# VH-VL binders against Imidazole glycerol phosphate synthase subunit HisH (hisH), part 43

Target 1, 225 residues: Imidazole glycerol phosphate synthase subunit HisH (hisH), of Colwellia psychrerythraea (q47xb5)
Amino acid sequence: MTSAKNVIVDTGCANLSSVKFAVERLGFEVTITDDITIIQQAEKVIFPGVGSAKHAMKNIKAKNLEAALQGLTQPVLGFCLGMQLMTESSTEGKKSSTEGNNDDNTSHIVPCLNLIPTNVEPLKAQGNRLPHMGWNTLTQVSNHPIFKGISEGDYFYFVHSFAAPISEYTIASCEYGSTFSAAIAKDNFIGCQFHPERSSALGSKIIQNFLELDSTELNQELVNL
Short names: E, the ipSAE of ESMFold2; O, the ipSAE of OpenDDE; V2, 0.75 times the mean of E and O plus 0.25 times the DockQ between their complexes.

## First folded at step 18 (VH-VL; framework fv_ofatumumab)

Design m4 (from k5 with heavy chain K98R, light chain N93Y; at its last look DockQ between E and O 0.25; V2 from the best seeds 0.00; counts 0 for: pae E 3.4 > 2)
Fold by ESMFold2, look of step 18:
Structure m4 (fold): chain C 225 residues (1-225), chain A 122 residues (1-122), chain B 107 residues (1-107)
Amino acid sequence: as target 1 above (225 residues)
Amino acid sequence: EVQLVESGGGLVQPGRSLRLSCAASGFTFDDYAMHWVRQAPGKGLEWVSTISDNSGYIGYADSVKGRFTISRDNAKKSLYLQMNSLRAEDTALYYCARSPYDWVFETYFDYWGQGTTVTVSS
Amino acid sequence: EIVLTQSPATLSLSPGERATLSCRASQSIYSYLAWYQQKPGQAPRLLIYDASNRATGIPARFSGSGSGTDFTLTISSLEPEDFAVYYCQQYDYWPFTFGQGTRLEIK
């Protein structure tokens, strides 16, 4: 008998259906929900996201999900914005000296879930096109269990203008003008800046490794970069 | 029904400014990235600028970078294009366009306005 | 900047015929290609996204194919309303770029 043990958190962000299809193509069942009890009782939690941190955090708070997400002890994997929401804050909308971003009276700092003690800031592309959009390689890869069968030089799909800097929580890195965290982790919370659901066979391998992850592996043997 | 209505076009001299507006209705405006695309008379389509749902990601075509500024007001469900230092080659029909999601990348344009005409001539 | 080259520039056909329109990218854009139809005096209309998916409300006679650098829009049996200009657009990277257009006209 199969139970509904895998959950995609419905934070009100776009692209929930495409993440669901990516999981289902691997042969796993998954439920999209914002029901706190169902999320808390799940064995695996996928935390997707694209779009703005401000909108996503507003929806999370309106759904009363913030404390529930912060209290999760099972494995959680964030995709793109989902990774960024795991950090302390995002500096989305900060004015760039090289671009004419609008300035306003609202804060350009969006408080996030504060699950991993790092911050999201503008990607230092150093003359490269912004956003970082396309296939790029992982330049360092830790022995974290989600990277089984994944090596330095493997290609994943990226699309972002903001990133977490290299920190003690970095479990994979990527270079695009400067080096940034391609993935971060702390305890049961894992986030990828790339899009596993758009990264072909290797992206599917990340999702599969996550869904097959034994929770004792996270609690006892994790190694960060 | 998704509707995008542009306004603010007109005839101006080179070096002058115009501000275009796009009024959106029939959808939740602040869930979507928005774009400006232009079409010079008798010519093809040219992407001009993109802005994310929260204004956190903004992109410009090289031909307008430094001269044009995209912005949005989510409370008013409005998209804007401030066009400074206008040139004859900016003469075009300017379309407001919506992507299918609130992200600015990997995106195509699922709904378009009727356009507003900008003519830059001395 | 990714250049899209459409061919032919003009395609003259009769209703009921099959139309085949090509779009070639200057570098791989994977499957990140959309097709638009534009009739005189109208805004563009999305036909195909992600190279092969029909947009909502688009008739089954329209189909897209290809990946990498070579993409095709096919109209299996032309209707009178299909005579228009067709544009491809890539969205792998900013700047988003369009092809120069193919004018599909009645023979």
Scores: ipSAE 0.185, ipTM 0.584, lowest interface PAE 3.4, mean pLDDT 87
Fold by OpenDDE, look of step 18:
Structure m4 (fold): chain C 225 residues (1-225), chain A 122 residues (1-122), chain B 107 residues (1-107)
Amino acid sequence: as target 1 above (225 residues)
Amino acid sequence: EVQLVESGGGLVQPGRSLRLSCAASGFTFDDYAMHWVRQAPGKGLEWVSTISDNSGYIGYADSVKGRFTISRDNAKKSLYLQMNSLRAEDTALYYCARSPYDWVFETYFDYWGQGTTVTVSS
Amino acid sequence: EIVLTQSPATLSLSPGERATLSCRASQSIYSYLAWYQQKPGQAPRLLIYDASNRATGIPARFSGSGSGTDFTLTISSLEPEDFAVYYCQQYDYWPFTFGQGTRLEIK
């Protein structure tokens, strides 16, 4: 098996084609794989995800990826659920929708990969429709290298009903009823709640910035929000 | 093996109500978003409704908004479609369908039931 | 809503021939397109997802291509069981929409 420079992790809970397409449009080569060895040997790892943390974590464990992901030392970028899975846990449950009544209000805590010591919670939408879906602006943007060329007020595409709160790990924020982390980072692990692959030129810029990161940039002290 | 079995179809008069059911088996029901898609006789496919359990998303086609209600019972591994104020144009074969994730935005329908027929006629 | 236009409406071919079906979107939908096969009296079956990924159990003779607004389903060599109606479906925007279908019939 040949080592891949850039890898997209196949957890079985991601729109992999969209991510691959976004990367390839930028002129980068990328391999989609659930092979632990290939993932470990990659220079860059993209960790996308959609759906529930419960389902994703189940698949991750079934594929024996959990320890491997936790042990990665190269830069890792999580998309949407991928970001959420990087946290300590995600509290999931039935979310209210303006379109229907559902009697099941049961919530549960899903242990995640615990790469970034924060937690994902139901988004406090304050009466706004859930999920948060569509274009929204970053309200604050740190000096993190992935945000090179990105400014406050720039639009990105969101699809989520859960969010990480503002914390010391927040490197960008967004408003939707409440303030939440649009992106978080710790060490070599970076997560975006938004979907860079669907965020037009600016989303592509995020991906490009990530793929062009060097180890020295991640070792720098980052100014958080 | 993934299996979806619809029931509850029948002949009703306009203005009446009908409740469709879909029994799921062969997979972890609550890990997936579920959908209703219908097909009028001799016509194409039309998305009707979507429900995601964990995301909380519920969607309806404009043609059925305010009249239809999608719901699910994870314990029973069942999907439902409450159809009120039925119209002649609601006449169709109604399919229960699954998407590969519990995510409703960028998803397709990977498994379909055989459908249940709803006929609305005076 | 996104309008998907399939062409041709009817395609008449013989077993062994190559079939090319088109699906055009009213605006860009990236690669968020699926293809379904529906035989008479049967439910639709997923063939292709994300424009070019073959679903599990689908024969290699089926392939999908395209991005943006123009998509193609190709059947390299038609088998007798391939004569059916084919639908494309976009899932980039709500509401999800289907093409009107292409009927592939035996010549």
Scores: ipSAE 0.394, ipTM 0.788, lowest interface PAE 2.0, mean pLDDT 91
ESMFold2 (binder alone), look of step 18: mean pLDDT 94; pTM 0.957

Design m5 (from k5 with heavy chain P100E; at its last look DockQ between E and O 0.30; V2 from the best seeds 0.00; counts 0 for: pae E 2.7 > 2)
Fold by ESMFold2, look of step 18:
Structure m5 (fold): chain C 225 residues (1-225), chain A 122 residues (1-122), chain B 107 residues (1-107)
Amino acid sequence: as target 1 above (225 residues)
Amino acid sequence: EVQLVESGGGLVQPGRSLRLSCAASGFTFDDYAMHWVRQAPGKGLEWVSTISDNSGYIGYADSVKGRFTISRDNAKKSLYLQMNSLRAEDTALYYCAKSEYDWVFETYFDYWGQGTTVTVSS
Amino acid sequence: EIVLTQSPATLSLSPGERATLSCRASQSIYSYLAWYQQKPGQAPRLLIYDASNRATGIPARFSGSGSGTDFTLTISSLEPEDFAVYYCQQYDNWPFTFGQGTRLEIK
């Protein structure tokens, strides 16, 4: 049996190198793995993701990771699609190729990990170009521990066309035509829509805050709600 | 077995248009990002354009932006490149290529077609 | 735009020798570098991705190393079929760019 303090879950996504580098630059050791035992034994779990929810959920199921991820009790931080996979569902599924009936085949709901009770919908950009791509500011920032040293107006890097709406689980917001959740959290599951690994010093601060969490800091957040 | 077959190349005069096609087989086409890469005679490789699995993310090289349009038809497992306002500098062998996943950033090209030749001359 | 500079432009070696090909990026690209082989009249073939991972079906004599700005492709013992042009490609950012190529030729 082996164990590692910090783990990046290997979901088969494209951006694992930049995530690993971002952790290592801060002086932390981290292991990329899809081994369920190693993931379950870690003290901190980073859950990255890019691309579509459909492809990512297919990979997670093929690797037999779904139940293991749903059962994690230690802190988990999701990046971009990783955040979206923590929700109940995403509407970014492909349309059916079947034709010749009168039902609407233009949308499909992709069930996700169902860890945070919200859902992912097309971003209402209100005339702005999609995807939302580039640097943008946080418009509301809670006192959640990952935001130590982070304020509204701070810049982070975004690249997405889907988002979670504002809800009781929102811990930071951003505006791009409409207001959406820049970050969400429930219990041990924390997710950011932006890419901390591409967000320079402030992105590194998010990762550092997460890796330095202790058990009392998450309980403090719950007390203050 | 993954196969990518390009077609639609030919000899055209400057300022004219041409449409390239790429027929895909041996994989689930709508799970992957697709790309065009070109190679001028005797020269190296140049990325031209990329498109995500559902066409939600599209990128172009600066040299073709505004003149070329990438598109895909997932039902027909086909990738397209509409090439307008062609210039002599667009003369090249055009390759269709695929990514290993559906993301158009941080991506490399795991399978390539054999290419179709475009010649732009007077 | 991220410029990739390959060296040497031409490398003349015999079968059985070790080949070392370099690719230098104009800025850090982390490990987002791929290597391709192209033989005359053929499409490029992916050899290495993420700087050091061999693609499926690529012989063990091919290895990649490096991170940041300096990358190396090594062929430990050249086979006759390895004489070709080799390209590096960065995928840290759009536009994706290729090096100008290293031609590995039989001496």
Scores: ipSAE 0.458, ipTM 0.785, lowest interface PAE 2.7, mean pLDDT 89
Fold by OpenDDE, look of step 18:
Structure m5 (fold): chain C 225 residues (1-225), chain A 122 residues (1-122), chain B 107 residues (1-107)
Amino acid sequence: as target 1 above (225 residues)
Amino acid sequence: EVQLVESGGGLVQPGRSLRLSCAASGFTFDDYAMHWVRQAPGKGLEWVSTISDNSGYIGYADSVKGRFTISRDNAKKSLYLQMNSLRAEDTALYYCAKSEYDWVFETYFDYWGQGTTVTVSS
Amino acid sequence: EIVLTQSPATLSLSPGERATLSCRASQSIYSYLAWYQQKPGQAPRLLIYDASNRATGIPARFSGSGSGTDFTLTISSLEPEDFAVYYCQQYDNWPFTFGQGTRLEIK
């Protein structure tokens, strides 16, 4: 197979069609693949995900993608669970929703790809319904290149029950009972907790910004954060 | 092989209670969201309830909210639906279903049981 | 809730013919759509997920297409066992909803 400029990683835990459509709508070509060589040779890598970290990591390992993903040097953009998988770990378990009694509060820590030195924890919703689902605003937006044309107060679509806390790697924040990282970045790895592919024009703008990202500019901007 | 086997259905009068069970096998039960979907006689499919351990989500259709309670016992690999204050409109074949992922809003039902019949009639 | 409207209500065809079933959403659901087949006296079976992906074990004659609001299930050449009721289901937004179904019957 020939190298692809843009790649969507197929972990088996994402609606790849939605992501592909979002990219193609912008006029970019993109290949969906779990082929390590193609992923490694891509100029841009989109790393989407849905479901549990445990399941996703299991699939990643089964596909022998773990080391490959960890070794990527080109820009990588994670969506939702994809972002979470970029962290050191995700603590998953029963977080009581407002609709039912579940006495089993057992949680477990899922080791993730450890690309960004932060951890994903259950979202502190402070009585709000979980998961956090729907449109919400970014409360802080950095000058990271993926946020060109994006402002505080802009709406994006969220679907998650876990979140990365505010850290030095936070490049955008959001409020849902508590403040959490709407996006994080370190080196060539960028993650959005929200779903750009489901976030209308602004989400498309983020995807476009990423796909047009100059690696040199990325490094410069990260140094200034 | 994934198997889901429902039980607990029967004939009850309005206002009564019934508890459905679903025995799961062939997969890691606690790694997946589980659901109840029902089908009234000669009608289409209607989502009833969802439970996910990892996401912590429990959801109900508006038609059953406040009356039905979904639960699970991972040790027994069993899903339950406690149905209280049953109504005639609750008459249906109740399916136990498994999600492809342990997530509730971006997943589909990859496996279904054969269902258990609930009839609510005076 | 998101309303899924399937058409036609009934489709009468013969074995060997091409079947085209439609599912329309009241709003965009991107590609968060599944198709199920239900034969008389049986539980639904997953055919297509994410609008266009065939589930494991599903014959190649089944295909799904579409995004946004308009979706199509196509059976390229009908086999006798394909005559059943077909449902679409969205999982884009809460609550999960199904179409009312299309009955594919033998002509």
Scores: ipSAE 0.560, ipTM 0.846, lowest interface PAE 1.6, mean pLDDT 92
ESMFold2 (binder alone), look of step 18: mean pLDDT 94; pTM 0.951

Design m6 (from k5 with heavy chain S55A I58T; at its last look DockQ between E and O 0.38; V2 from the best seeds 0.00; counts 0 for: pae E 2.8 > 2)
Fold by ESMFold2, look of step 18:
Structure m6 (fold): chain C 225 residues (1-225), chain A 122 residues (1-122), chain B 107 residues (1-107)
Amino acid sequence: as target 1 above (225 residues)
Amino acid sequence: EVQLVESGGGLVQPGRSLRLSCAASGFTFDDYAMHWVRQAPGKGLEWVSTISDNAGYTGYADSVKGRFTISRDNAKKSLYLQMNSLRAEDTALYYCAKSPYDWVFETYFDYWGQGTTVTVSS
Amino acid sequence: EIVLTQSPATLSLSPGERATLSCRASQSIYSYLAWYQQKPGQAPRLLIYDASNRATGIPARFSGSGSGTDFTLTISSLEPEDFAVYYCQQYDNWPFTFGQGTRLEIK
């Protein structure tokens, strides 16, 4: 039996290498693993993800990780799709080719980990191009501990076509045609829609703030956005 | 067994169009990003285009942007490349390639077809 | 565009010898590097992904190493079937790019 202080959950997603490097260049050790015991015993858990909720949830279930992730009580930080998987559901649905051979005409709702009571919906881009891809600012930022040294107007890297709407769980917001949750949190679960691992110095600050969370900081009063 | 079979190559004159197809089998096609990679005679490999599992993300090499269009039909397990305004430098063997992921970034090509030849000559 | 420079362009060795192939990136690509083998008349075959992980079915004599900008493919003891062209590919960002290739040939 082994243990590790910091873990990255191996969900089988594409961006594990850049997430690992981002942690290591801050001077922290981190282990990529899908071993339930190692994940459960870790002090900090990073939950990455890119791609579709449907594929990611299939992989999580195939690895028998669903219940283990739902039972975590230590701090967990999700990146991009990782944040979306923390919600109740995603409406990503299927998309046919440009030739229109979809076998149904409705979006499919994908049940997610149900850790934060909100949902992921198509981003209302209001004429802006999808995907939302590139650097954009946070329009409101709460007093959540991961935002130490982070302010409204700070730039982070986004690449997504779906988002969580503003809710009581929103701890930072961003605007791209409409306003959406740039970050959400409930209890020990924290998620960012942006990619901290590709957001330069400020992205590194988010990761550092998370890894340095004191055992008592998540028990502080938070102000809803 | 993963199988990728390209078709639709041929000899065409400059300025003409050609449509390539890739038939996929042996895996869940709609779970993965797909790509076109080409190799000019006697030369190395050049990435051409990429499409995500649901076609929501596409990318193109600068040399083909605006002339080529990647598409997919998940019901037919097929990948396509529409090639317009062909030039002599587009002459190559065109490979269909699969990602191990549904994501179009941070990805390599774990399975390749045998390719279909496109020759652009006056 | 991230340029990958492979060296040497040609490597002439005998079966049983150790081959060392280099790939250098024009900027850091973390560990987002793959190696491919291509034999005449065949499609490329994935050997190594994420700089150091062997793809399924690849013999243990193939190993990859490196991170950042400098990467190496090593073949510990050459077999006759290993004489081919080897390409590296970066996937840190679009456009995905390949090195120009190293041709490994029988001396």
Scores: ipSAE 0.454, ipTM 0.783, lowest interface PAE 2.8, mean pLDDT 89
Fold by OpenDDE, look of step 18:
Structure m6 (fold): chain C 225 residues (1-225), chain A 122 residues (1-122), chain B 107 residues (1-107)
Amino acid sequence: as target 1 above (225 residues)
Amino acid sequence: EVQLVESGGGLVQPGRSLRLSCAASGFTFDDYAMHWVRQAPGKGLEWVSTISDNAGYTGYADSVKGRFTISRDNAKKSLYLQMNSLRAEDTALYYCAKSPYDWVFETYFDYWGQGTTVTVSS
Amino acid sequence: EIVLTQSPATLSLSPGERATLSCRASQSIYSYLAWYQQKPGQAPRLLIYDASNRATGIPARFSGSGSGTDFTLTISSLEPEDFAVYYCQQYDNWPFTFGQGTRLEIK
């Protein structure tokens, strides 16, 4: 099996083609795979996801990816659910929709990969419609290398009903009824709640920044946190 | 094998109500978003409604908003569509469909039922 | 809403020929496009998802391509069972919408 420089992890819960196209438009080669060996040997790993953490984690486990993902030492960038899966857990459940009554308001906690020690919770939308969908601005942007050329007030595309709260791991924030983490980072693991692949030139810039990251830059950021 | 079986269709007069059901089997029902899509006689496909437990979301086409209600019973592995204030233009074959995951965005319909016919006529 | 326009409305071909169906979106939908096949009296069947991925059990003669606004479904060599109506569907934005369909008929 040939090693791939850049890999998109196939968890079975992501629109992989969109991510692939986003990467390829930038001139980078990328391989979509659920092969543990290929993932482990990659220089960069993109970890996209959509849908429920419960289902995604089931797939991850079924594919025996859990330990492999947890053991990755190269830079990893999670998209949307991918970011959420990097956390300790995600509290999911039926929330009241603006258009209908939910019969079951039960929530459950889904253990995730525990790469970044924070938790994903239902987004406190404060009366705003859920899910948070569409373009929104980053309200705070750190000097993390993935945000090179990105500024506060820049727009990114969001699709989510759950979010990580503000924490020491927050490297960008966003407002939607409440303040939440638009991006989080710890060690070699980085996550964006928004969809860079759907965020036009700025999203592409983030992807490019990630793919061009070197270990030195990442380590420097860790020291400054 | 994934199976979706719709029922509850029939002939009704305008202004009446009808409740459609979809019985699911062959997959973990609560892990997936479910949908209703309809097809008027001799016409194309039209999305009607979506339900996702994870997203806590129910969505409706503008044409049925306020009149139709989508719901599900995960224990019974069943999807429902309560249709109120039916109109002649609601006449269609109604399909139950599933998504590949429990999310309302960026999702397609990977499996369909055979449909149940709803006819609204005076 | 995003409007999907399929062309041609009707395509008349013979078995063994190559079929090319087009779906154009009113705005960019990235790769969030699916293709369905519907035979008379049957439910739609998923053929392609994410613009270019074949669904499980779909023959290799079916392929999808495109991104942004222009998408194509190609059937490399038509089999008798391929004559049906084909729909494209976008799932980029709500509401999800379908094209009006292309009827592939036997010449």
Scores: ipSAE 0.451, ipTM 0.809, lowest interface PAE 1.8, mean pLDDT 92
ESMFold2 (binder alone), look of step 18: mean pLDDT 94; pTM 0.957

